# VH-VL binders against Large ribosomal subunit protein uL10m (mRpL10), part 279

Target 1, 224 residues: Large ribosomal subunit protein uL10m (mRpL10), of Drosophila melanogaster (Fruit fly) (q9vpl3)
Amino acid sequence: RGKINIQRPKAPHYERARVVAVTQPKYPELPKAKSCFKTRAERTQQQQENPYNEIIAREVRNWLDHSRLVAFFHLSSITADDIFRVRVQLHKQNLHLKSYGSKIIEQAVKNTRYEAIVPLFHSNHCIVFSPDPEKTAALLRIVRRVPQMVLLGGIVEETMLSRNQLVAYAQMPGLHAVQAQLVQTLSQAPGHLIQQLQAHQNSFVQVLDVHAKNQMNEETPKST
Key: E = the ipSAE of ESMFold2; O = the ipSAE of OpenDDE; V2 = 0.75 times the mean of E and O plus 0.25 times the DockQ between their complexes.

## First folded at step 16 (VH-VL)

Design kb7 (from kb1 with light chain G31K; framework fv_anetumab; at its last look DockQ between E and O 0.56; V2 from the best seeds 0.61)
Fold by OpenDDE, look of step 16:
Structure kb7 (fold): chain C 224 residues (1-224), chain A 119 residues (1-119), chain B 111 residues (1-111)
Amino acid sequence: as target 1 above (224 residues)
Amino acid sequence: QVELVQSGAEVKKPGESLKISCKGSGYSFTDYWIGWVRQAPGKGLEWMGYIYPGDSDTRYSPSFQGQVTISADKSISTAYLQWSSLKASDTAMYYCARSFLYWGDFDYWGQGTLVTVSS
Amino acid sequence: DIALTQPASVSGSPGQSITISCTGTSSDIGKYNYVHWYQQHPGKAPKLMIYDVSHRPSGVSNRFSGSKSGNTASLTISGLQAEDEADYYCSSYTSYSDPFVFGGGTKLTVL
């Protein structure tokens, strides 16, 4: 009785092979183990539904609405300690340093006049708020000493300004100083005008007087 | 022009109290820090502490903590340095100086107040 | 006591360039760019000459310059003049709790 080679069984007859192939249980592909790691998209969606985000977004809106100076900064390799120091310094000047997530900012400014600021929030960023636009110079002075804070732009008196425009604004004299100068200039204008008008009249009178004197001298008969 | 004017020289005995002053002018007194610096005769500069007159935030060097009191009266743009009990070792020139930032640049200095403590 | 190290004295002839060093640690000069230099003439108050390593206040001569490498800051005075004879002090930011430290001072003599 020939030793049944159990290790390499003879290929079954063609018909049997077909039946075996058709009757082989098709096991469903094991569901690819859903990576326990929530996809970035799932994490982002969960963050959007957090009622906490809405509260923070309202806070951001409140800051924007009550601030006359808003400055946007990119943060490059800054430590928490450095941020703290800068925050304290800014606070002394009534400048409020805040940091929010990009999604929160988007939610906060959606369908508002501030929607244009969304592109500024692509990376690590912070925002400085102030009720006083006159503090722009102080702000720039402080952040110049912090190379990790890069000024991107800002809002002053409801007007969006570029970085360069903010710098220019900070160098301008205060509104009151400009007004004072204007008043001084305007107050001097009428005086000059009057002087110029009077100068012509005076010159005319002088010419007439000279003419009159000359005529009188001609009419005095040489008493021979 | 920015100016810091300090009170005059003081001669005191050990155990006596002393308060010296530094008056700022020509700038917003509440927007800058005022620091105090000691210089013993023939010695270097030593930072003692500073105050922000706007909110009276005061900080001391560890070496001077509890030894002196720094205060300010913003209504008269004046900062103070005071001792409750002077020691002979307190004999020194004391300078007040203005700083805008926490990072230690003193841009304007007072003329100094000489304090002599001798028995 | 955290102190910045300066040479006790340096000397130079008129017209020469001299450098005063200020050596700290990785926790002060090495960590921050907040190094300042002061000039003090005898019997006078100190004067700020350099702030933030290399910046000159208004009114300070361009002969004064500052630099930093590692834990050492340097003050360079070019075109040395007799009026430059004074004591020079460096200072640095250290920490939030103890923000300022001075060097021991350097006496500059103009020969």
Scores: ipSAE 0.507, ipTM 0.773, lowest interface PAE 1.5, mean pLDDT 85
Fold by ESMFold2, look of step 16:
Structure kb7 (fold): chain C 224 residues (1-224), chain A 119 residues (1-119), chain B 111 residues (1-111)
Amino acid sequence: as target 1 above (224 residues)
Amino acid sequence: QVELVQSGAEVKKPGESLKISCKGSGYSFTDYWIGWVRQAPGKGLEWMGYIYPGDSDTRYSPSFQGQVTISADKSISTAYLQWSSLKASDTAMYYCARSFLYWGDFDYWGQGTLVTVSS
Amino acid sequence: DIALTQPASVSGSPGQSITISCTGTSSDIGKYNYVHWYQQHPGKAPKLMIYDVSHRPSGVSNRFSGSKSGNTASLTISGLQAEDEADYYCSSYTSYSDPFVFGGGTKLTVL
């Protein structure tokens, strides 16, 4: 009892309030150098990534199984506050903005016909899922006013579509039967053409990776 | 044709309550933000707040927080601006306007509702 | 709220080009391209003339154009006509918690 109270002494609030009331100027905190040695928490995080990766991969598979619309985007530099406001706007249209690592995507699509999407996730990206393919027009209307999100392509009714095909799909009338006819027509594109479109998107991802590595390897002064 | 039709002009005394309306037609009412904009006589435009009628998500300008209530009845495609106790300084023209995006432009405006508050 | 700064008035003769400025900060106009322009004739509701810096809605004359440099957006009206005499307001997105601000307005007089 006294031992416990000694271990957790409670200071008078008035003394703490007087110390807090003494207004000392707050200087900007300097960035703290991160230790080269891993902390206990960092080691634990690395050991746990495999179980969390499995849980997250299951989440991705669940989204893919229950989404009739999936759209893939390259994501340029954007603040967390700005991506949040976009996510909120998309959510109002039953559009769900997510981002996952390429290894998690690979695990999620293993043994499915969607294995071809994995290279899209080598660069900074985001995915929009929806159970409602008629929301493709709303998605594109929102994103055209978000320059940081660059459409790469998508999946509609289990058919992979290029950027141009997805835009064409979105311009169809809001009748489900008309939209289904377009998806069926687009799915009959030659396999070689589909492979060329996927390779073009993969080449774009590789170009972005090269540009990112070039900027990381160059030490250039910032001009003001 | 997209149209926003507001309720008619109001003449009120200080302390009275008031609820003015804005009815949208020709578009999917629940998919657009409805904003309210005040314009005092001879003055500029002031943003008061937004509502998203689809889920009733509502945002107020700090200058008008607590002064008014913004609401919507999506079953009749109507948004509302409401005062519990009017002041003479509430005398102004009030516009409703729609925007597809939370950060976007107001592409269609109502005709305005003139509210006059005097003793 | 942070107000956007516009000149109180501007004037021009028919056929001239005029420019109305709208100055904000590096947190709004300097950060985003979500700046819009509205025209308001006396006794009428505002009308959207330009959105996202430089885009014209359908039905707006190509005499109206917009641009941005740094923290300042500009509306340019070429080939000035008598019907262009009106008040002009800029607006900008600012932040999620307080998303929208108007400029003080500019009265355009056609001499």
Scores: ipSAE 0.737, ipTM 0.881, lowest interface PAE 1.0, mean pLDDT 80
ESMFold2 (binder alone), look of step 16: mean pLDDT 91; pTM 0.935

Design kb8 (from kb1 with light chain T94A; framework fv_anetumab; at its last look DockQ between E and O 0.43; V2 from the best seeds 0.64)
Fold by OpenDDE, look of step 16:
Structure kb8 (fold): chain C 224 residues (1-224), chain A 119 residues (1-119), chain B 111 residues (1-111)
Amino acid sequence: as target 1 above (224 residues)
Amino acid sequence: QVELVQSGAEVKKPGESLKISCKGSGYSFTDYWIGWVRQAPGKGLEWMGYIYPGDSDTRYSPSFQGQVTISADKSISTAYLQWSSLKASDTAMYYCARSFLYWGDFDYWGQGTLVTVSS
Amino acid sequence: DIALTQPASVSGSPGQSITISCTGTSSDIGGYNYVHWYQQHPGKAPKLMIYDVSHRPSGVSNRFSGSKSGNTASLTISGLQAEDEADYYCSSYASYSDPFVFGGGTKLTVL
């Protein structure tokens, strides 16, 4: 009676092997233990839902809505001390220097008219706010002496301006001065028109008078 | 045109009080710093301090802190420098000057006020 | 008292170029680009000639130029003229608590 080799059983017949393979309980793959360690991406997403960020975003929106002048700057290798000096000077001119994270800005301007500014915030940046658009010249005067602050563009009176346009705006005479000039010009226009209209009428009357005089002279019979 | 006009020359005795003035015109007085500079006879320029008339922010040189008082009246576009008790060593020319920036240059100067303190 | 160091006097002939130095420390000239130069004629108020190291105000001759290296700022006057005879003072931003420091002044004589 051949010793049944219990240690290496002969492979079952092909048909039996098939039945055994089909009847083997398929144990569901144990869910790969989700590493308790939230991926950097998951942590970053959770940070986006920080109620604090929402509050700051609202603040940014409030600044944007109440400012008639907004200027965007890139910051290049500027120290905290330098920023402080500039901030003090700007504040004296009723210009408010603020710095926010890019994500906060994105959240703040999402689905608003300001959404177009998001591409400006890819690097170290700061924003200057003011309720007074007439302070644009003062702003530019200050920041020209700060090479670490590079003007990117701005918003004046709800209009987005490029860097060059903002510079041009700062060089323009004040709105009131322009308005005064316009009023003066407009006030002079009717006088000139009246003069021109009267000149034509006067010339017409003169021509008629000359004609009438000529006719009267022709009707005087030469008393032979 | 931007102009700073200072008060006239003063002759005083030691122990007397004095207030000199600097009136600005031709610009927004509240948007610029006004500084005071002392120049003793035959000596160099010494910064004393300055004031921002817009909010009355006043800064003094350490050497002049407590020795003088700088003030401004924005309603009449005038800055002041005053002593409570003059010393002979206060004999000098005093200039007021305008600066746009906290760290900036003095772009316009007054004509100066000569103060003579003698017994 | 923190003072900027200037030579007491410099001299030059008409048409020459002269340089006046102003030496400070790493806390003033060396730390900032806010160095200014003033010209003062006898019995007159100082006049701003250079601001922020190298910038000229409107109305100032292009003969005046400014530079800085390390802790030393320099005023250069090219094409020296008789009218340039005056005292010259440098100034610099130093600190928040003491924002303005003047040099001792340099007397320029045109020979």
Scores: ipSAE 0.733, ipTM 0.871, lowest interface PAE 0.8, mean pLDDT 86
Fold by ESMFold2, look of step 16:
Structure kb8 (fold): chain C 224 residues (1-224), chain A 119 residues (1-119), chain B 111 residues (1-111)
Amino acid sequence: as target 1 above (224 residues)
Amino acid sequence: QVELVQSGAEVKKPGESLKISCKGSGYSFTDYWIGWVRQAPGKGLEWMGYIYPGDSDTRYSPSFQGQVTISADKSISTAYLQWSSLKASDTAMYYCARSFLYWGDFDYWGQGTLVTVSS
Amino acid sequence: DIALTQPASVSGSPGQSITISCTGTSSDIGGYNYVHWYQQHPGKAPKLMIYDVSHRPSGVSNRFSGSKSGNTASLTISGLQAEDEADYYCSSYASYSDPFVFGGGTKLTVL
């Protein structure tokens, strides 16, 4: 329940505001829906041309700019209840499931390096945003058991990755953890090297011990 | 190695309070739901509820809503099942189990805590 | 709140294949592929044998398989062995507000 469902006002909201301004007639019934409210097709057309499209496009740009992980999915038929439960589970991992129209995405990424993502949005889709690229593994683990969501690819640290590259990335340590680990191993090089040599030395001694036992069992060695 | 270790068996009288525990180890405790499952003697499994220790999101089966309290202390990787006033009908084995998804499978189970409530 | 229906018992001879059914509704087993099966030996905690209808966790014998058709899920045990004698429970996702339901359990007896 802490999740905010931000949804721009639909065209009927604008229509209702104008209707409210003229509330004096005493007819038993209002005019039919087309005269009071725009059809689905008309609402879609107006939404593509109205000023709220740029507000939503700006929202998409903000998500893209502030997310170090972005994943794109094809979305098969799914009920609103089912997508809500998936969104709740994803949110527990700081993964934010969003859907936007393809026109909004095109408007949001126009004249940016991300224009290449627009074809991904010609089919039914959703996007997962996160500031935490280390959450890629958690994302894939969750959606692996949501057959309605099919991974298409993503963006990690401003680099576009194919589906296979994103899956491979999920198997790596986080970039920050890798960088910190490198600094630690370099500063510990004498001790780390000795520890690795001691481990290999023990393995090598173990191999020699087996060979010596085999030679004593089969042949008597000539030299001690 | 993933492990759920539950508190020991309890023998109680009706009206007494009780809090039993389930300690998780070998995994990220805050990333998994912990569910409680009841099994009355000679009977089947009954799901009681879940908690997600990472944010304390808690869900109860309608059959157990208001009858028990499920809680967790993520600092010690421990979930709890609690009664304020036990009844003889609460005599059962109580299991904790984890699930990555609240709609998923219980992949690891605790050993169970036998609670006996008799006068 | 709503239980899944399983037969109270089933029996078979060593080497035989047996099937345990689990019947729900279009709102749980019929509507989702989140059906799971658990094996419980006397005095022991349940063990996950099958998840998501037909998937085996690592370490579970391939003698165990799962399927579903309509509102009925099935657990099949081939090459029945004495150690398979146990209680078997199915479970399913049902709804967001009450997400989990168990079957009543099936006692498998190996003759």
Scores: ipSAE 0.695, ipTM 0.858, lowest interface PAE 1.2, mean pLDDT 80
ESMFold2 (binder alone), look of step 16: mean pLDDT 91; pTM 0.930

Design kb9 (from kb1 with heavy chain D105E; framework fv_anetumab; at its last look DockQ between E and O 0.33; V2 from the best seeds 0.65)
Fold by ESMFold2, look of step 16:
Structure kb9 (fold): chain C 224 residues (1-224), chain A 119 residues (1-119), chain B 111 residues (1-111)
Amino acid sequence: as target 1 above (224 residues)
Amino acid sequence: QVELVQSGAEVKKPGESLKISCKGSGYSFTDYWIGWVRQAPGKGLEWMGYIYPGDSDTRYSPSFQGQVTISADKSISTAYLQWSSLKASDTAMYYCARSFLYWGEFDYWGQGTLVTVSS
Amino acid sequence: DIALTQPASVSGSPGQSITISCTGTSSDIGGYNYVHWYQQHPGKAPKLMIYDVSHRPSGVSNRFSGSKSGNTASLTISGLQAEDEADYYCSSYTSYSDPFVFGGGTKLTVL
């Protein structure tokens, strides 16, 4: 006798699958949930017909300006259900999955340090935005279980990072732990070793300088 | 380190209500889904539903939707499974378990709560 | 939910290798690599043995391995030991609206 759950008719699964295929659940906290669920053809068509390209470009600029973490992914073939499930899981960690046409990205980053990202959006892509750069580790933990998303690189605290740099950033210990490690090492080291540790400290000062720069910009032109 | 501790065994009559609990410790409770799994005596495991305590996002198996309520109180790191009216067929062992991803594995399980419903 | 199909029981002698199958559809095991295996001793909660088809969590013996082909996942236990006698369950992701299903379970007897 099989251990198949005979009590559960095939019909509920079929009805559930049919509902999912026809109706996509709206995730209530995303401002443009529709843009993440569209096929590439639909996104391209919408962009061509849409009189709101500059409004959407302003949305992208707003995300870039208010996100201390931005990650870029190549997106392989993926069903609408699967991209939605990933978006829901990312949102639990304050990570916001978006995609936009290349023309819109070009408009959004024009005259900024980030113009170099535009070629990434000529193929299937997605972007993850977050105000929380410490969520980089959580992001990588989630997407390593999503083979359709391939990390290309990102932006952390306004600094562009390669894929390998972003992965390394995610593994860094907290600021106080880094300071304690430096104090312990400096108290024991010969002068040559102290100079090499100052190079590591300068790397960490880069991170602190990014944080201090953000703190010194308390008065923002956009207070909305 | 990580631990899920469930409330004690229950003996109930048909028609009574019941709320059982699952308390998580040793990890960030609000960052993991808590799933509930039923195992009738001598039978296999059956998924009932998930909750994400961080925002109370809740999902039910079609077989259990409308039959139980899953909830959580993140201030005390506790998830709940609740019946408004028990049936004799609800006699089973009930486990809670955590998962980082709702499509992922249950890596830690509670000890189980035996619920017996008999007249 | 419809259970994934597992044999009701399997048996083997100490030192042998055994394989437990778990068969689903193209909508679950065939469509995803989110297949997990659990061991359950009598009176105890299940324990994760394999996740994502073939990965072992920390603390699980390398005698346990997993694979899949098409719609069938397999758990293989090499060097069978008396402590391996237990029930084994597979599980799989299916869809966002109904994400999870278990197999019916397999009782492993060590002769």
Scores: ipSAE 0.657, ipTM 0.841, lowest interface PAE 1.4, mean pLDDT 79
Fold by OpenDDE, look of step 16:
Structure kb9 (fold): chain C 224 residues (1-224), chain A 119 residues (1-119), chain B 111 residues (1-111)
Amino acid sequence: as target 1 above (224 residues)
Amino acid sequence: QVELVQSGAEVKKPGESLKISCKGSGYSFTDYWIGWVRQAPGKGLEWMGYIYPGDSDTRYSPSFQGQVTISADKSISTAYLQWSSLKASDTAMYYCARSFLYWGEFDYWGQGTLVTVSS
Amino acid sequence: DIALTQPASVSGSPGQSITISCTGTSSDIGGYNYVHWYQQHPGKAPKLMIYDVSHRPSGVSNRFSGSKSGNTASLTISGLQAEDEADYYCSSYTSYSDPFVFGGGTKLTVL
């Protein structure tokens, strides 16, 4: 009577093995022990619910809504001292330098007309706000002296401008000057048009008069 | 055109008070710093201090702190440098100069005011 | 008193290139790129020649150039002319509390 080798049972026939495999109770995977350490994602979600972030986000919105000039900058290896120096000078020009976290910005502009600016805030950044769009030239003049501040773009009079467009805007004459020029040009246009229209009419009348005179001269029979 | 015009030469005695002026024109006076620079006879330039007329923010060199007073009247685009009590050592040429940045260059200068203090 | 160090005098012949040095510390020239150069003729007010180490204002000749290495800034005048004879002063930003320091000045003589 062959000793049933209890230690290494012969592999069951292929068909039996399949049945055994299918009938094996699937034990629910033990819930992976939630690591006591909140995942980075969980920490990030908890940070989003911070009432403090909401307050700051409201502040950002308030700045955006009350500013006629907004400029976005990337900061590259700038020191606190450098930032302070620039901030003081900007403030003298009624330009307000602020720095916010990317998440705060995202929260602040969510479902607003400013949502398009979110991609600009992937790195170290700062924002300059001003109620006066005429200070754009002053802003650029200051920032050109700070190589660590790289202009990314801005908003002027509710219009999103690229870096190049913002530079171009700063070089333009003031709105009032342009308006004055436009008014002057428009005021001259009707006069010129009238003059041109009258010139053609006068020319036509002259031609007709000459024609009439010529006809009268031909009808005078030379009384020989 | 941007111009800084200073008051005329002054001859004073020790102990007398003095106020000299620098008038700016051709630019927004409130948007630039006005600095004062001293030059003693045959000597180099010495920064004394500057003022931002827009908010009257005034800064002095440590060497001149308490020795002089810098002020500005934005209504007439004029900056001032004054002494309460002159010394013989105050004999010098005094220049006013404009700067856009408080860390920046002086791009325009006044013609200078000669102050002579002698007994 | 913290002063920038300049040579007392420099001389050159017409057409030559000369360099005036301005030496400071890590807290001024070495710390910032806000070095400026001024030209002063006898009895005249100083004139800005170079700002922010190497930038030239409008109206200043391209013969004037500026550079910086470490704690030393340099003004170079190429193609020296008689009219260049003057005193030259460097200046630098230092700190918020003491923003400006001047060098001792350099007398340039054109031989």
Scores: ipSAE 0.855, ipTM 0.939, lowest interface PAE 0.6, mean pLDDT 88
ESMFold2 (binder alone), look of step 16: mean pLDDT 92; pTM 0.936

